VHH binders against E3 ubiquitin-protein ligase RKP (RKP). Designs and how they scored, part 17

Target 1, 188 residues: E3 ubiquitin-protein ligase RKP (RKP), of Arabidopsis thaliana (Mouse-ear cress) (q9siz8r82to269)
Amino acid sequence: KLHGDLDVSVSQREGISVVHHGVGPPIVGLEEFSICGDIRIVKPPLVLESLALFSSARANACIWKGKWMYEVALETSGIQQLGWATLACPFTDQKGVGDADDSYAFDGRRVSKWNKEAEPYGQSWVAGDVIGCCIDLNCDEIYFYRNGVSLGAAFTGIRKLGPGFGYYPAISLSQGERCELNFGAYPF
Key: E = the ipSAE of ESMFold2; O = the ipSAE of OpenDDE; V2 = 0.75 times the mean of E and O plus 0.25 times the DockQ between their complexes.

## First folded at step 7 (VHH)

Design b5 (from w3b with E1Q V5Q W47V Y50D I58T P61A R87K L99D P100L Q113P L116Q; framework vhh_5c3l_4; at its last look DockQ between E and O 0.02; V2 from the best seeds 0.00; counts 0 for: pae E 15.7 > 2, placed apart)
Fold by OpenDDE, look of step 7:
Structure b5 (fold): chain B 188 residues (1-188), chain A 121 residues (1-121)
Amino acid sequence: as target 1 above (188 residues)
Amino acid sequence: QVQLQESGGGLVQPGGSLRLSCAASGFTFSSYDMYWVRQAPGKGLEVVSDISTSGSYTKYADSVKGRFTISRDNAKNTLYLQMNSLKPEDTAVYYCARDLYDSSGWYFDYRGPGTQVTVSS
């Protein structure tokens, strides 16, 4: 995909880069220009609701090294696809996180993991669940957690990418779905 | 093993039309969004158009909207670009591509060798 007006300034440290548009320390948040569909920020900064049939977005943080995790608190328990995506993952009316080679998602509504194709994975989620999305580029694996409990390795042998071209936290939300993102992006 | 091969380019006068084709192999064509990109002399790669897996969604660069039409035939593993009302500024090598990414630069994509389109009087 072609993305413009994304890079005002980049803060880069070992394994992660954060793109920010303002002055001051970089803060991980939703990358506005990545949004496909219609996402309403219900409560700033990171309580989100999809108003379109299918909405997708990436955070402004790119991970290419190390072990990282973010959390998603579910306010609704419908079809959401939560995980990691490169910029190469197309966001369209039909495509979201998990619909490309280097895109990976967990969907607890359908109890499935997505990487172009769906496979059984994890547990059913309910409203109030906190979903951990973990990427371990030391082991080239992606894990998901439900309320702090590991659901096991969802994906193995994920491709390593270079600095600034790695994986972004990414979500896809069906219409009416709500979640709160917590990018306490800290290395494990 | 991913292979893409463009065809249909050529020399055409301003206002003329061309239809490009791209033959895909080595992957499940119907599972991927596909792209047309172009590179004009002295310029970088530009995404011209994209199309979803089913063909239900299409997008165009502002410079080609209303003039170009992207389509696909999944049964034939073929991507098309109908180019009407061609302009000199459309002169470029046109590539069929899969899984494009550009954030102030390209880090990877799959594309064919390209086909030359020249619009000139």
Scores: ipSAE 0.000, ipTM 0.239, lowest interface PAE 13.0, mean pLDDT 88
Fold by ESMFold2, look of step 7:
Structure b5 (fold): chain B 188 residues (1-188), chain A 121 residues (1-121)
Amino acid sequence: as target 1 above (188 residues)
Amino acid sequence: QVQLQESGGGLVQPGGSLRLSCAASGFTFSSYDMYWVRQAPGKGLEVVSDISTSGSYTKYADSVKGRFTISRDNAKNTLYLQMNSLKPEDTAVYYCARDLYDSSGWYFDYRGPGTQVTVSS
């Protein structure tokens, strides 16, 4: 029976891959039903381009405990919003990552962090940069790296969530922006 | 009161060149990324190019790369688009637009009335 408190062992036994107290497939990719706008995979598996003025997507895995990091290799350096969102974050032609409660983004073109409002944060980015997007639910923080160098904590005191209702890697791209997503990294 | 005014459009033969200008007033021009967008007959808006506040970063739609050059003069509050090797497919109304910095990305409420570019023999 699975009624009651679940643990990682029970979830793993059911064929669900655990990403340090999370849920998702063994190989993390984009969740197709989450895509808003128009995203093209220009090179498999995850070199992406936005064809609409504003496009958003979530990964198909989340965590609610522990730490996780994914990386974004920038092919272009315009407006992109990289970060973490819950299933409650709406994606529309005008709303994306960073536009709701429990939705958090970094944008290195505008040098800002986003959680409903913009605040100054981080460093300007250029094409070729690798952005690390990190969530640490042991400390309830989200922070970003540029080329392996920490930009500091972007958000603190983020809300803890429960099994199946965690934080997903999520991105929003302006028209013509390209990036490569790498979800293979685990919490550090 | 934000004001943007495009100029420099006209009729040109294929292979020709035009230079568009956009005069900006009513805001701190140097604090905003600027955009050229166009609307071809019977079609929606397409972002042609954008330029960062200092001019250090530029981006172009694939359809115009290598032919168009965006630039700005922050001292004169003016945005430019140099259009070379023009094709009939470049026929459109061209708009100058200001970026709105919200978490949704682009929001083009601040744009000029546009200037017509027609490329035909």
Scores: ipSAE 0.000, ipTM 0.222, lowest interface PAE 15.7, mean pLDDT 81
ESMFold2 (binder alone), look of step 7: mean pLDDT 81; pTM 0.811

Design b6 (framework vhh_ozoralizumab_d1; at its last look DockQ between E and O 0.12; V2 from the best seeds 0.00; counts 0 for: pae E 14.2 > 2, placed apart)
Fold by ESMFold2, look of step 7:
Structure b6 (fold): chain B 188 residues (1-188), chain A 120 residues (1-120)
Amino acid sequence: as target 1 above (188 residues)
Amino acid sequence: EVQLVESGGGLVQPGGSLRLSCAASGFTFSSYDMYWVRQAPGKGLEWVSYISTSGSYTKYPDSVKGRFTISRDNAKNTLYLQMNSLRPEDTAVYYCARDTYDSQGWFDYRGQGTLVTVSS
């Protein structure tokens, strides 16, 4: 319902915590200390580009209860892994979102879902697509949308976690990939 | 066992050309998107070309766009990289890599690579 970054009122909902490292009201954006590789905000509000071969980052919003989503508008259509990860998941030059336990991703270039291993899922994406990345901790599911159309449940039986140990919006981008993040559509 | 064997590197002058080859075995080559990646001395790995399984879609970073051309011959299990207008900054060991659904990341490169040196 809101365009752009979440405001303070959204951060007050039970089941979501926004981590803020400065003074003033918290806003939802990238957690700068989580960046592995080289991800830059190249256009306001949150258009990201990977300048390294493989780059990963997570948002500063932790989801541990309820049903939440964020959207990714694709500027490029190459290899990206979009989804959800906990703080315990490593980001390295070889591992990103979907490459560890409690780390889950959709990749529309390879038409796959990732949780340590790949499995066929979803549809091929093109530049201009909007990917909805949804987590439902009432039903312990993660699912994705393409341009408002459900791609079906990608992961079921995901582990419930508590505050500070929950799931963060997280993305991995191959070199030269660009996308825009929108955190305004968390609840349904 | 998956094998990727690169060849065709060498010493060339700036502005020269080379054609790299990669012989693939131990997997169904036509089922994998493929890449050329490179590592310059003292630097990290850089992706320089991508080709879809059929060869119908290719992609290049700005640093090589218009100079490098990736291609594949699925009947011969071979990946190619035509490199034109070479510059000293193209000096690197070049590897072919398959896109894989393995847990070790987005690229699987296994060969020794082939050295390309661009200098006067």
Scores: ipSAE 0.000, ipTM 0.209, lowest interface PAE 14.2, mean pLDDT 81
Fold by OpenDDE, look of step 7:
Structure b6 (fold): chain B 188 residues (1-188), chain A 120 residues (1-120)
Amino acid sequence: as target 1 above (188 residues)
Amino acid sequence: EVQLVESGGGLVQPGGSLRLSCAASGFTFSSYDMYWVRQAPGKGLEWVSYISTSGSYTKYPDSVKGRFTISRDNAKNTLYLQMNSLRPEDTAVYYCARDTYDSQGWFDYRGQGTLVTVSS
């Protein structure tokens, strides 16, 4: 699915397209229309809390080339799924990031990585941890960091996709979970 | 074996206060966010308080905000719920619960509960 709101013309960097909804330079943030469930922005712009049992959202940035990272500061340490998802990844009350073919997530609560199915990966996280979510489309890998320490390659051989079909930063939060997103680390 | 044992429930008058405790064992208590949940007669289970692993963050629904205070002592593996300004609608069995969700969308472990009755 082509994201109709993608303004490729405003993307000044190769490999990324930011959805622009207003006047001025495009700013990476949460795509409100992508939200499934109930996410409250506790502190603008990117401190989030899930009010629903399971909430999912994508950022307004599509990645299809290069190496990129965003960080998630955990205010709570419950079930969160953090990572990357294409537009084809359905968000429902039961499905979030990591629950489709081209969707990948890390869950430090369950010490698992998710790509349709869960597999052991990483370390347990605690409140205060900063989780780095990295996608390297040069190497076709996704890997995660905990407090700046690499947890190793989580996924390899991820599919390369074109503009508008690439990977979006994506999160799924259980009820009561809070985190702060930081997209300032683009690009590597 | 994971165990959660609630205590401190009882009968209290409207406007009164009560402090609940939950003793945790069988798991690394400090590694888990914790909840207090309650079930009123004829109603479903609802959460009434949340606390992060370190205790640095707490959350309350509007129904109890300003009246209930959750806290924890990780050294003692104990969760607390201070309930002030109690109302008849607070009457319920109160459970401490670990924050992981089961396949049914609820907490994977909770205690036997402690009954709180608010009545004149």
Scores: ipSAE 0.005, ipTM 0.259, lowest interface PAE 11.4, mean pLDDT 88
ESMFold2 (binder alone), look of step 7: mean pLDDT 83; pTM 0.836

## First folded at step 8 (VHH; framework vhh_ozoralizumab_d1)

Design d1 (from b2 with T53W; at its last look DockQ between E and O 0.03; V2 from the best seeds 0.00; counts 0 for: pae E 18.6 > 2, grease 29.4 > 24.2, placed apart)
Fold by ESMFold2, look of step 8:
Order: C-alpha cells, then sequence, then structure tokens
Structure d1 (fold): chain B 188 residues (1-188), chain A 121 residues (1-121)
C-alpha cells in the first residue's frame, strides 16, 4: 500500500530520495516491506542471502535525476539479477529484477541483460567479483562494471521519471546466493 | 495541460459489478504507468491497481486481488477498472492516477474529480 499511517521519514537531495525510519542521518539499506521471497542479512551491514528459490528486494533509495552507482560484492557466483527497478515493479517467486518493463538487470552467470527478455551482455562472474550498477539519468542509460572495468551501456533510452518516483537499486537472488551491497558514492 | 477524467461509477448492490473508465489527455499516455486509487469516506487514499505503460504487467493489493482487473487501451488513451464481487468496504471515490510524481515519494498524480462508487443493499 502506498498510503496510510506509515511511520517513516523521507530525506531528499538532488536526484535521490531516501526513505528511513526514526531519527538520524538517512541510511541506505533494504526496504523490508517490499521483499519478495526470503532475503536475510546474514552478516551486517548488508551481506544478504536468499533462503527461498528466488527472492527479490529493493533499497530504500529512489533515483530520479543525475548519475548514481552502487556496488555488489559477490560471495557466490550463481544466478543473481542485479540492477534497477521502479517501486511498482512486480516481483513474484518466479519474476525478479529485469523480468518486467520497469526493471533492468545484469546476470553474470547467464551473461545476459534483462528487461522483459534476456539479451547477451557483459562477462561471466566469479565469487569475489565486485559488480558496479550504474544509472545515468542525464543520458538515460544503465550500465555495469566488473571489478572496475566497464561492460558498456546495457540499456539506453530508459524512461526518465520525476521526483519521488524513480528507480531503486534492486536485486534478485536464487536460493543460497549471497552478496554484499555497498551504497557508497563513487566517481563517475 | 494534463487531464484525467473518470466515469462509470454508481450505486450497486453487494456482489455486483462496475466498470470504470478514465479518459487521458495532455500527455503521452502510452509512456506512463497508471494506477487506480480510491478514497473511502473519512479515510485517506488507497492504491487498488497498477498497470505498466505497455499493459504487460499488473499488480493489486490483497484487498482487491481476484476481484478487480485493470486494463488500458493506449490507442484510445483510456484506462479501465473492472470491479467484480463488490463489497460495502469498496465504497469510495475512485481516481485514475499517473505514476507518482511528488517530492515526498508517496503521492499519486491525480487531477480529476473522481467517480463515486457506492456499494449498498
Amino acid sequence: as target 1 above (188 residues)
Amino acid sequence: EVQLVESGGGLVQPGGSLRLSCAASGFTFSSYDMYWVRQAPGKGLEWVSYISWSGSYTKYPDSVKGRFTISRDNAKNTLYLQMNSLRPEDTAVYYCAREPYDSSGWYFDYRGQGTLVTVSS
């Protein structure tokens, strides 16, 4: 539900909105009420594992302008779908990030990019790799890095959205997959 | 100027059906995800259906899942809501809304007066 008596606060700065609970600085992490399947933080701050066959989650940060990146450190190298999704993107036990019109993903196990359907893209990944997930709403594109090396633009002409409704960092993990999310700022 | 005009509301008995329409103008309708939202008497807005810009994906809250069906005709710039098995708690003013576009991140972009649905014996 998108209304009612939610006890949250929203912090905004240019191109990003962060929804957080309580008092203190806005901390980017998982949006727990939107988790589909079973994703658990198995080691603080954000080492995640999927306990269900296929699980999906969004961060609490909404990107609607500018150029932003987050990183995923892979602890396992199986099927994961890493990227960006709108708030309304439908996740199910069979559909995750990149399986719908309003989400975009890279999967280095199947060496594919996903937006509704798969297309060849990128390189295979291994445990220990760091995947950079970048959205550039100045140029309307999404691109990925593997260990600091660009894999090229994955998606171009992505729909530009307004303030407060944009793209969220989003991941999908097959059962037993683990990764660590890092929402720090990096040079573009 | 963006306009959204709802129609099709009315009085219906419990268990009945209604089909709502929303005529859109002033923007490229086929580029926007769309929602139906409602406001019951004395309550806040509640999201009740979502459809992607292409019509390929839909989503519903548990309160209406299986009873309501959202659809769109991008050639006619029209959004629809088929409501079946209506209950008294579905009584509300229904609005169509363009994807949220608000500084708070929560509010729907709705512009019309809505259409009243009353479910009463």
Scores: ipSAE 0.000, ipTM 0.116, lowest interface PAE 18.6, mean pLDDT 80
Fold by OpenDDE, look of step 8:
Structure d1 (fold): chain B 188 residues (1-188), chain A 121 residues (1-121)
Amino acid sequence: as target 1 above (188 residues)
Amino acid sequence: EVQLVESGGGLVQPGGSLRLSCAASGFTFSSYDMYWVRQAPGKGLEWVSYISWSGSYTKYPDSVKGRFTISRDNAKNTLYLQMNSLRPEDTAVYYCAREPYDSSGWYFDYRGQGTLVTVSS
């Protein structure tokens, strides 16, 4: 990524790994092999719909340093769990992002945050809302935004991880839920 | 327009102190993590201090840890760098830099024109 007045060549790009299987520069997208359930790409590349009762997926970006954010534009406002998960977080027909020790999610339908168990957090979301999912590994915190407004720190004191062992953007969608992921393709 | 303007640089003897300031405008200063970075002659850009948006967290590389202190006044849209026990190897142009929301760290979308710090006997 090109930044303003800085020479990118002098930047220390550490703390992120993007897995790509094609040619060209790595692009953050959905890691298809991570999908548990049934996710249809309604509109390429990142408009998604869950066809299964419960579907989960990770992006192909691993974060262990820095501050990273992605946005989820909600086409539907049902049960979705949006946030961050490590590879150790199991994806099953019943478990998704937020259902493991180092997995964290926001669910605006149930107005809850998830880390193994649910706790009250945030606001209800509606269709059309844009949810920001932010991980700040400088502060070891996770934040969520609704339409650009911070909902406050959801999780603090998240575990520091090492290279190749980090957090991935991750989503879990109930059946019929639709959303569009933005990993930086469009300005936040 | 986003602007960052550094000041406070100058000539100082080894062991001396300087305080740098960075005036920010054109954006919500309090919403961004900020850095001080420096570029010494013939060297690449390196970070020397990090401060979170609220000022609650700060980080330093080993090269300046214990000598430099980063702080901010969000009400004044100003970033500071207190530099103590300066060494000749600290000679560089110092920049304040803004970290965008999507980065792996040490990426900056804006930085000032810089202020020169020269440490020499």
Scores: ipSAE 0.021, ipTM 0.378, lowest interface PAE 4.9, mean pLDDT 89
ESMFold2 (binder alone), look of step 8: mean pLDDT 82; pTM 0.827

Design d2 (from b2 with W106Y Y107W; at its last look DockQ between E and O 0.04; V2 from the best seeds 0.00; counts 0 for: pae E 16.4 > 2, grease 24.3 > 24.2, placed apart)
Fold by OpenDDE, look of step 8:
Structure d2 (fold): chain B 188 residues (1-188), chain A 121 residues (1-121)
Amino acid sequence: as target 1 above (188 residues)
Amino acid sequence: EVQLVESGGGLVQPGGSLRLSCAASGFTFSSYDMYWVRQAPGKGLEWVSYISTSGSYTKYPDSVKGRFTISRDNAKNTLYLQMNSLRPEDTAVYYCAREPYDSSGYWFDYRGQGTLVTVSS
């Protein structure tokens, strides 16, 4: 489950769908079919390393309503783009999350936010930092946190999308970058 | 016009050393993070070194860490790659690449024509 950690009352279970291919309760994880590049699972289930020059992936959770958050613990502090992407966001050897109209990312290495183009945003990150990625579809905003401290609204006026066409947690990692994704397995 | 021109490649024996240079022109060199990347025959592009604008921060993948050293001279608009303890698997075309300073959304917006490094006994 993705957690709306900031306001439980804003979390709407009705605004999320988890793609489940197996038996049992749906678990939010990496959608393997979404992977572009080469991502190694260093430690199951969600410690990742990019082996390719540029790798991108989405989680198997689609969000179109409510307020949701996931965290990324940085093992390395190089170029990573962390945030939210729709299925329409192309993943290529040069493009990842934040490189399309309805795709949004924070990059603390370059202290930038990405939505097709980069703009200054946030703070530089270091290894060990925990980056919170929050989407609030009630307010149509995206926020990022560094170690629990808000970096302010990164994006406002994001499009509301329909069921099944919403936003997915998404990451893009340069070669050698490592991070751990937390979709609610651990308390925020 | 942005130009990156690599030089210094050649044939070297295993365990040997080589120093590559990249001459940059047509842009403010000191404003851009720079990379060395390589492409081995039949393989994809791989970055082998990163250096920040000031040169104060460098990064290497495990494959070359401890053997390769990236440096830059911003006054000369030149990027360097010192390669030591070369191995046959280091055989590749090596490119100097620029990380965009602006908001292009690509990891690299420009690279040179490359210089061939062949490590063979």
Scores: ipSAE 0.010, ipTM 0.296, lowest interface PAE 9.6, mean pLDDT 87
Fold by ESMFold2, look of step 8:
Structure d2 (fold): chain B 188 residues (1-188), chain A 121 residues (1-121)
Amino acid sequence: as target 1 above (188 residues)
Amino acid sequence: EVQLVESGGGLVQPGGSLRLSCAASGFTFSSYDMYWVRQAPGKGLEWVSYISTSGSYTKYPDSVKGRFTISRDNAKNTLYLQMNSLRPEDTAVYYCAREPYDSSGYWFDYRGQGTLVTVSS
């Protein structure tokens, strides 16, 4: 019997690649092997909490074409960096989403966008808010929503990449921050 | 001990100007980056200007760029916001805020009580 939790395969469809662990349809979720720091699922399906001072993770879905969005429901309203990163984005105890060239984040606690450095952007957030994180590779933009209201384009001219080398939903959380990720369904 | 006191708000017609001041005490003012932030009715806090410790670097969101000017006088422990070409959407309570010296999980550690700016016809 060689089948088990450690099986990994890639399912591709229409500008998205999903790495999944096991038999059955691909499910977009947290890529456990990407975790830097200490992030845990504290409530199913994807309520996450950071137990270290600064933690980062990415999803198992890679976007290289089209327009895609995921949502983050905030359970706490402190420092979080929500956005998109490539596999080349290094996660360390000091660097997370938004701290590299092809890494982009919104932080509604500091009211800033991050790509290597902070720039003012958006609105402050509160617990209970739903943050939409959108990537549009038809026009090479990243933008964010707060409770369905656009905050405007955060980044333009982002680098277009190919299958398996695109952008992943990615988050960084300060200690004690909790949020719920919602990726929707990707039938493969 | 840390205190930030805003003044200069009031009622003004669209197209008018106001100058806000923030008197700082209880800390070494010149060692902190400073913000002006605002809160419109029914909205969350929105940053409207930023200034570095020396005043050599400033930033503004697109919503106010070209109309608002932040400045500071470190000898007087005072932060300023010159607001020109005011619009009804600038109506808000305006706060000065101190950015934490370290960013250990908090956005800012102190803000004043605010000063109300109302822009209406």
Scores: ipSAE 0.000, ipTM 0.142, lowest interface PAE 16.4, mean pLDDT 81
ESMFold2 (binder alone), look of step 8: mean pLDDT 83; pTM 0.846

Design d3 (from b2 with S31D K59R; at its last look DockQ between E and O 0.13; V2 from the best seeds 0.00; counts 0 for: pae E 12.5 > 2, placed apart)
Fold by OpenDDE, look of step 8:
Structure d3 (fold): chain B 188 residues (1-188), chain A 121 residues (1-121)
Amino acid sequence: as target 1 above (188 residues)
Amino acid sequence: EVQLVESGGGLVQPGGSLRLSCAASGFTFSDYDMYWVRQAPGKGLEWVSYISTSGSYTRYPDSVKGRFTISRDNAKNTLYLQMNSLRPEDTAVYYCAREPYDSSGWYFDYRGQGTLVTVSS
């Protein structure tokens, strides 16, 4: 199964670095310092709602090798951009994941993929959908899934990066949008 | 001053058609992605069409896909929405909305006063 490669319990594998600020084994979660905008944790640890017009955040896991996936359960089906972003991707009041060269996102509300510009991709999503976000650095591709069904390769030829400079799970949420992130805490 | 002025709304029977227009002024229209959004009575704002700066890229939600067509004339600073096969559930105030420059359409920084579309027998 392609799911579960990015697992909260597997934080120190080759090709991944999890930023750990506490005691004990590092767990993949939201990197608070990465948050731009206003994200409320509706239910700890990873049910999120954007209170600002535009909010973005990265997980505390950096991926530069291998194949990894996380899931996003949509509580709302408005404009969200879900995917992967490097640290170089600026998070501002107008820019989030998918708005930079090495940033890639799926937006099922607009049925588009984003890498600086929008292109047609995927299917419309509805509340309750589970979106799989997969990065395959063996093939240099990014895939998205809707409810376990592949939407096809969204991005190919993504740049390989070095340790510590890789891709982070990243989300951008419009105001009022809610989702739950799953980095392996629950079965995919 | 940025201005968006919608027109073309009215009463139409189910299955009918309307064409909405939005006159833009006070900014470089061709530099901005544009949206049509609508708000039905008692409901929230819903986007119904998106069009890129050049007009080459458009998107629709499933609710209106195949029935609505967004277009733009950058030379005239005008946004259009052709609405066909209208349904009672399409009844709403329709707004043209501007996407902020260099954004991914997360929010609209300007919208017009709206034009009412009523679909009723």
Scores: ipSAE 0.019, ipTM 0.359, lowest interface PAE 5.9, mean pLDDT 88
Fold by ESMFold2, look of step 8:
Structure d3 (fold): chain B 188 residues (1-188), chain A 121 residues (1-121)
Amino acid sequence: as target 1 above (188 residues)
Amino acid sequence: EVQLVESGGGLVQPGGSLRLSCAASGFTFSDYDMYWVRQAPGKGLEWVSYISTSGSYTRYPDSVKGRFTISRDNAKNTLYLQMNSLRPEDTAVYYCAREPYDSSGWYFDYRGQGTLVTVSS
C-alpha cells in the first residue's frame, strides 16, 4: 500500500494545483488520503489494483483551467470508471467516479458514460488498451480517447470551478482490476 | 420481477468439489455479465468469479484462481460455478449476481437466497 504519512504542501501553476507529501519535486500521483475501499500500488510508480469489491481514488492534482489529460493503461478489462471528480464528490463502497452529479466517467466494459445517469458512449475495451481522459475547461468539455482515437465529447457544459475547487483525475476499480496511471499533463 | 435462484451448496470435506447453479428469470440473461459472490460468516461480500455475456471472458481473484470455474448456458438462462479443491476458508453463502448498468453506482445485483457451502472436516 502507498505510504502516506508525510507532510503536505500545495504547488500551483496555471490551471493546476498539486498537493504533495514530503520532499522532492511536485509530481502528479495518487492521493492516498482519497482512497475509498482498498487500492494498492502493485508495481511502481502507478500500477494500481483494487483489493476491495469497489474502490475509488483521486490524483493529487486539481485542474481548474485549461486543457489537460491523463492516460490509463488497462492491465485488465473489467469494470472500471475512469474520469474526473471534484474534491467533494462522495465515494462509497457502491458509488465511485461518475455516480454523482459532480463527477464524470467512462466505462468501456459497459460501454457507457456516467454522470449520475448512464448513457451509451464509446467503445468496449480490452487489456492493453490506453484510455485518454481529457478535460477541456476552455470549452467546458470532457472527452475520452481509446488508443489515440477520439471517442467524441462525452460531456459538455460541465460546471466551472475556481482554483482548488476544480476537477481531479479519478478512477474507480472493481475487485481485481489493474491499471497504470500516466500523468503527462500537456496543455493543448 | 428479476429473480436469481441459487442451488447446489452443501457440506463437503476439504479437497472436495461442488457445482453451484443459478437459475435466472425476469430479464434477458444473455445481455448481462454475471458474477458469483460470497459472504463468509461475519465478513463482507467478496467477488469470486466473473463471466462476460457470451462466456468468452472469465476472471477470478487470486484466492480462487485455478480452483473455481464459472460458466453459463444462455439457452437455459443458467449460471454455474464449479468449485474444486475446496478449503475451509471457502465456507460462505454464495450468490449469483448480475452487473449493474444504471447511474445508481457500482454494486452487485444479487437477489437470491444464496446457497450455503460449508467446508469442514
Scores: ipSAE 0.000, ipTM 0.220, lowest interface PAE 12.5, mean pLDDT 81
ESMFold2 (binder alone), look of step 8: mean pLDDT 82; pTM 0.826

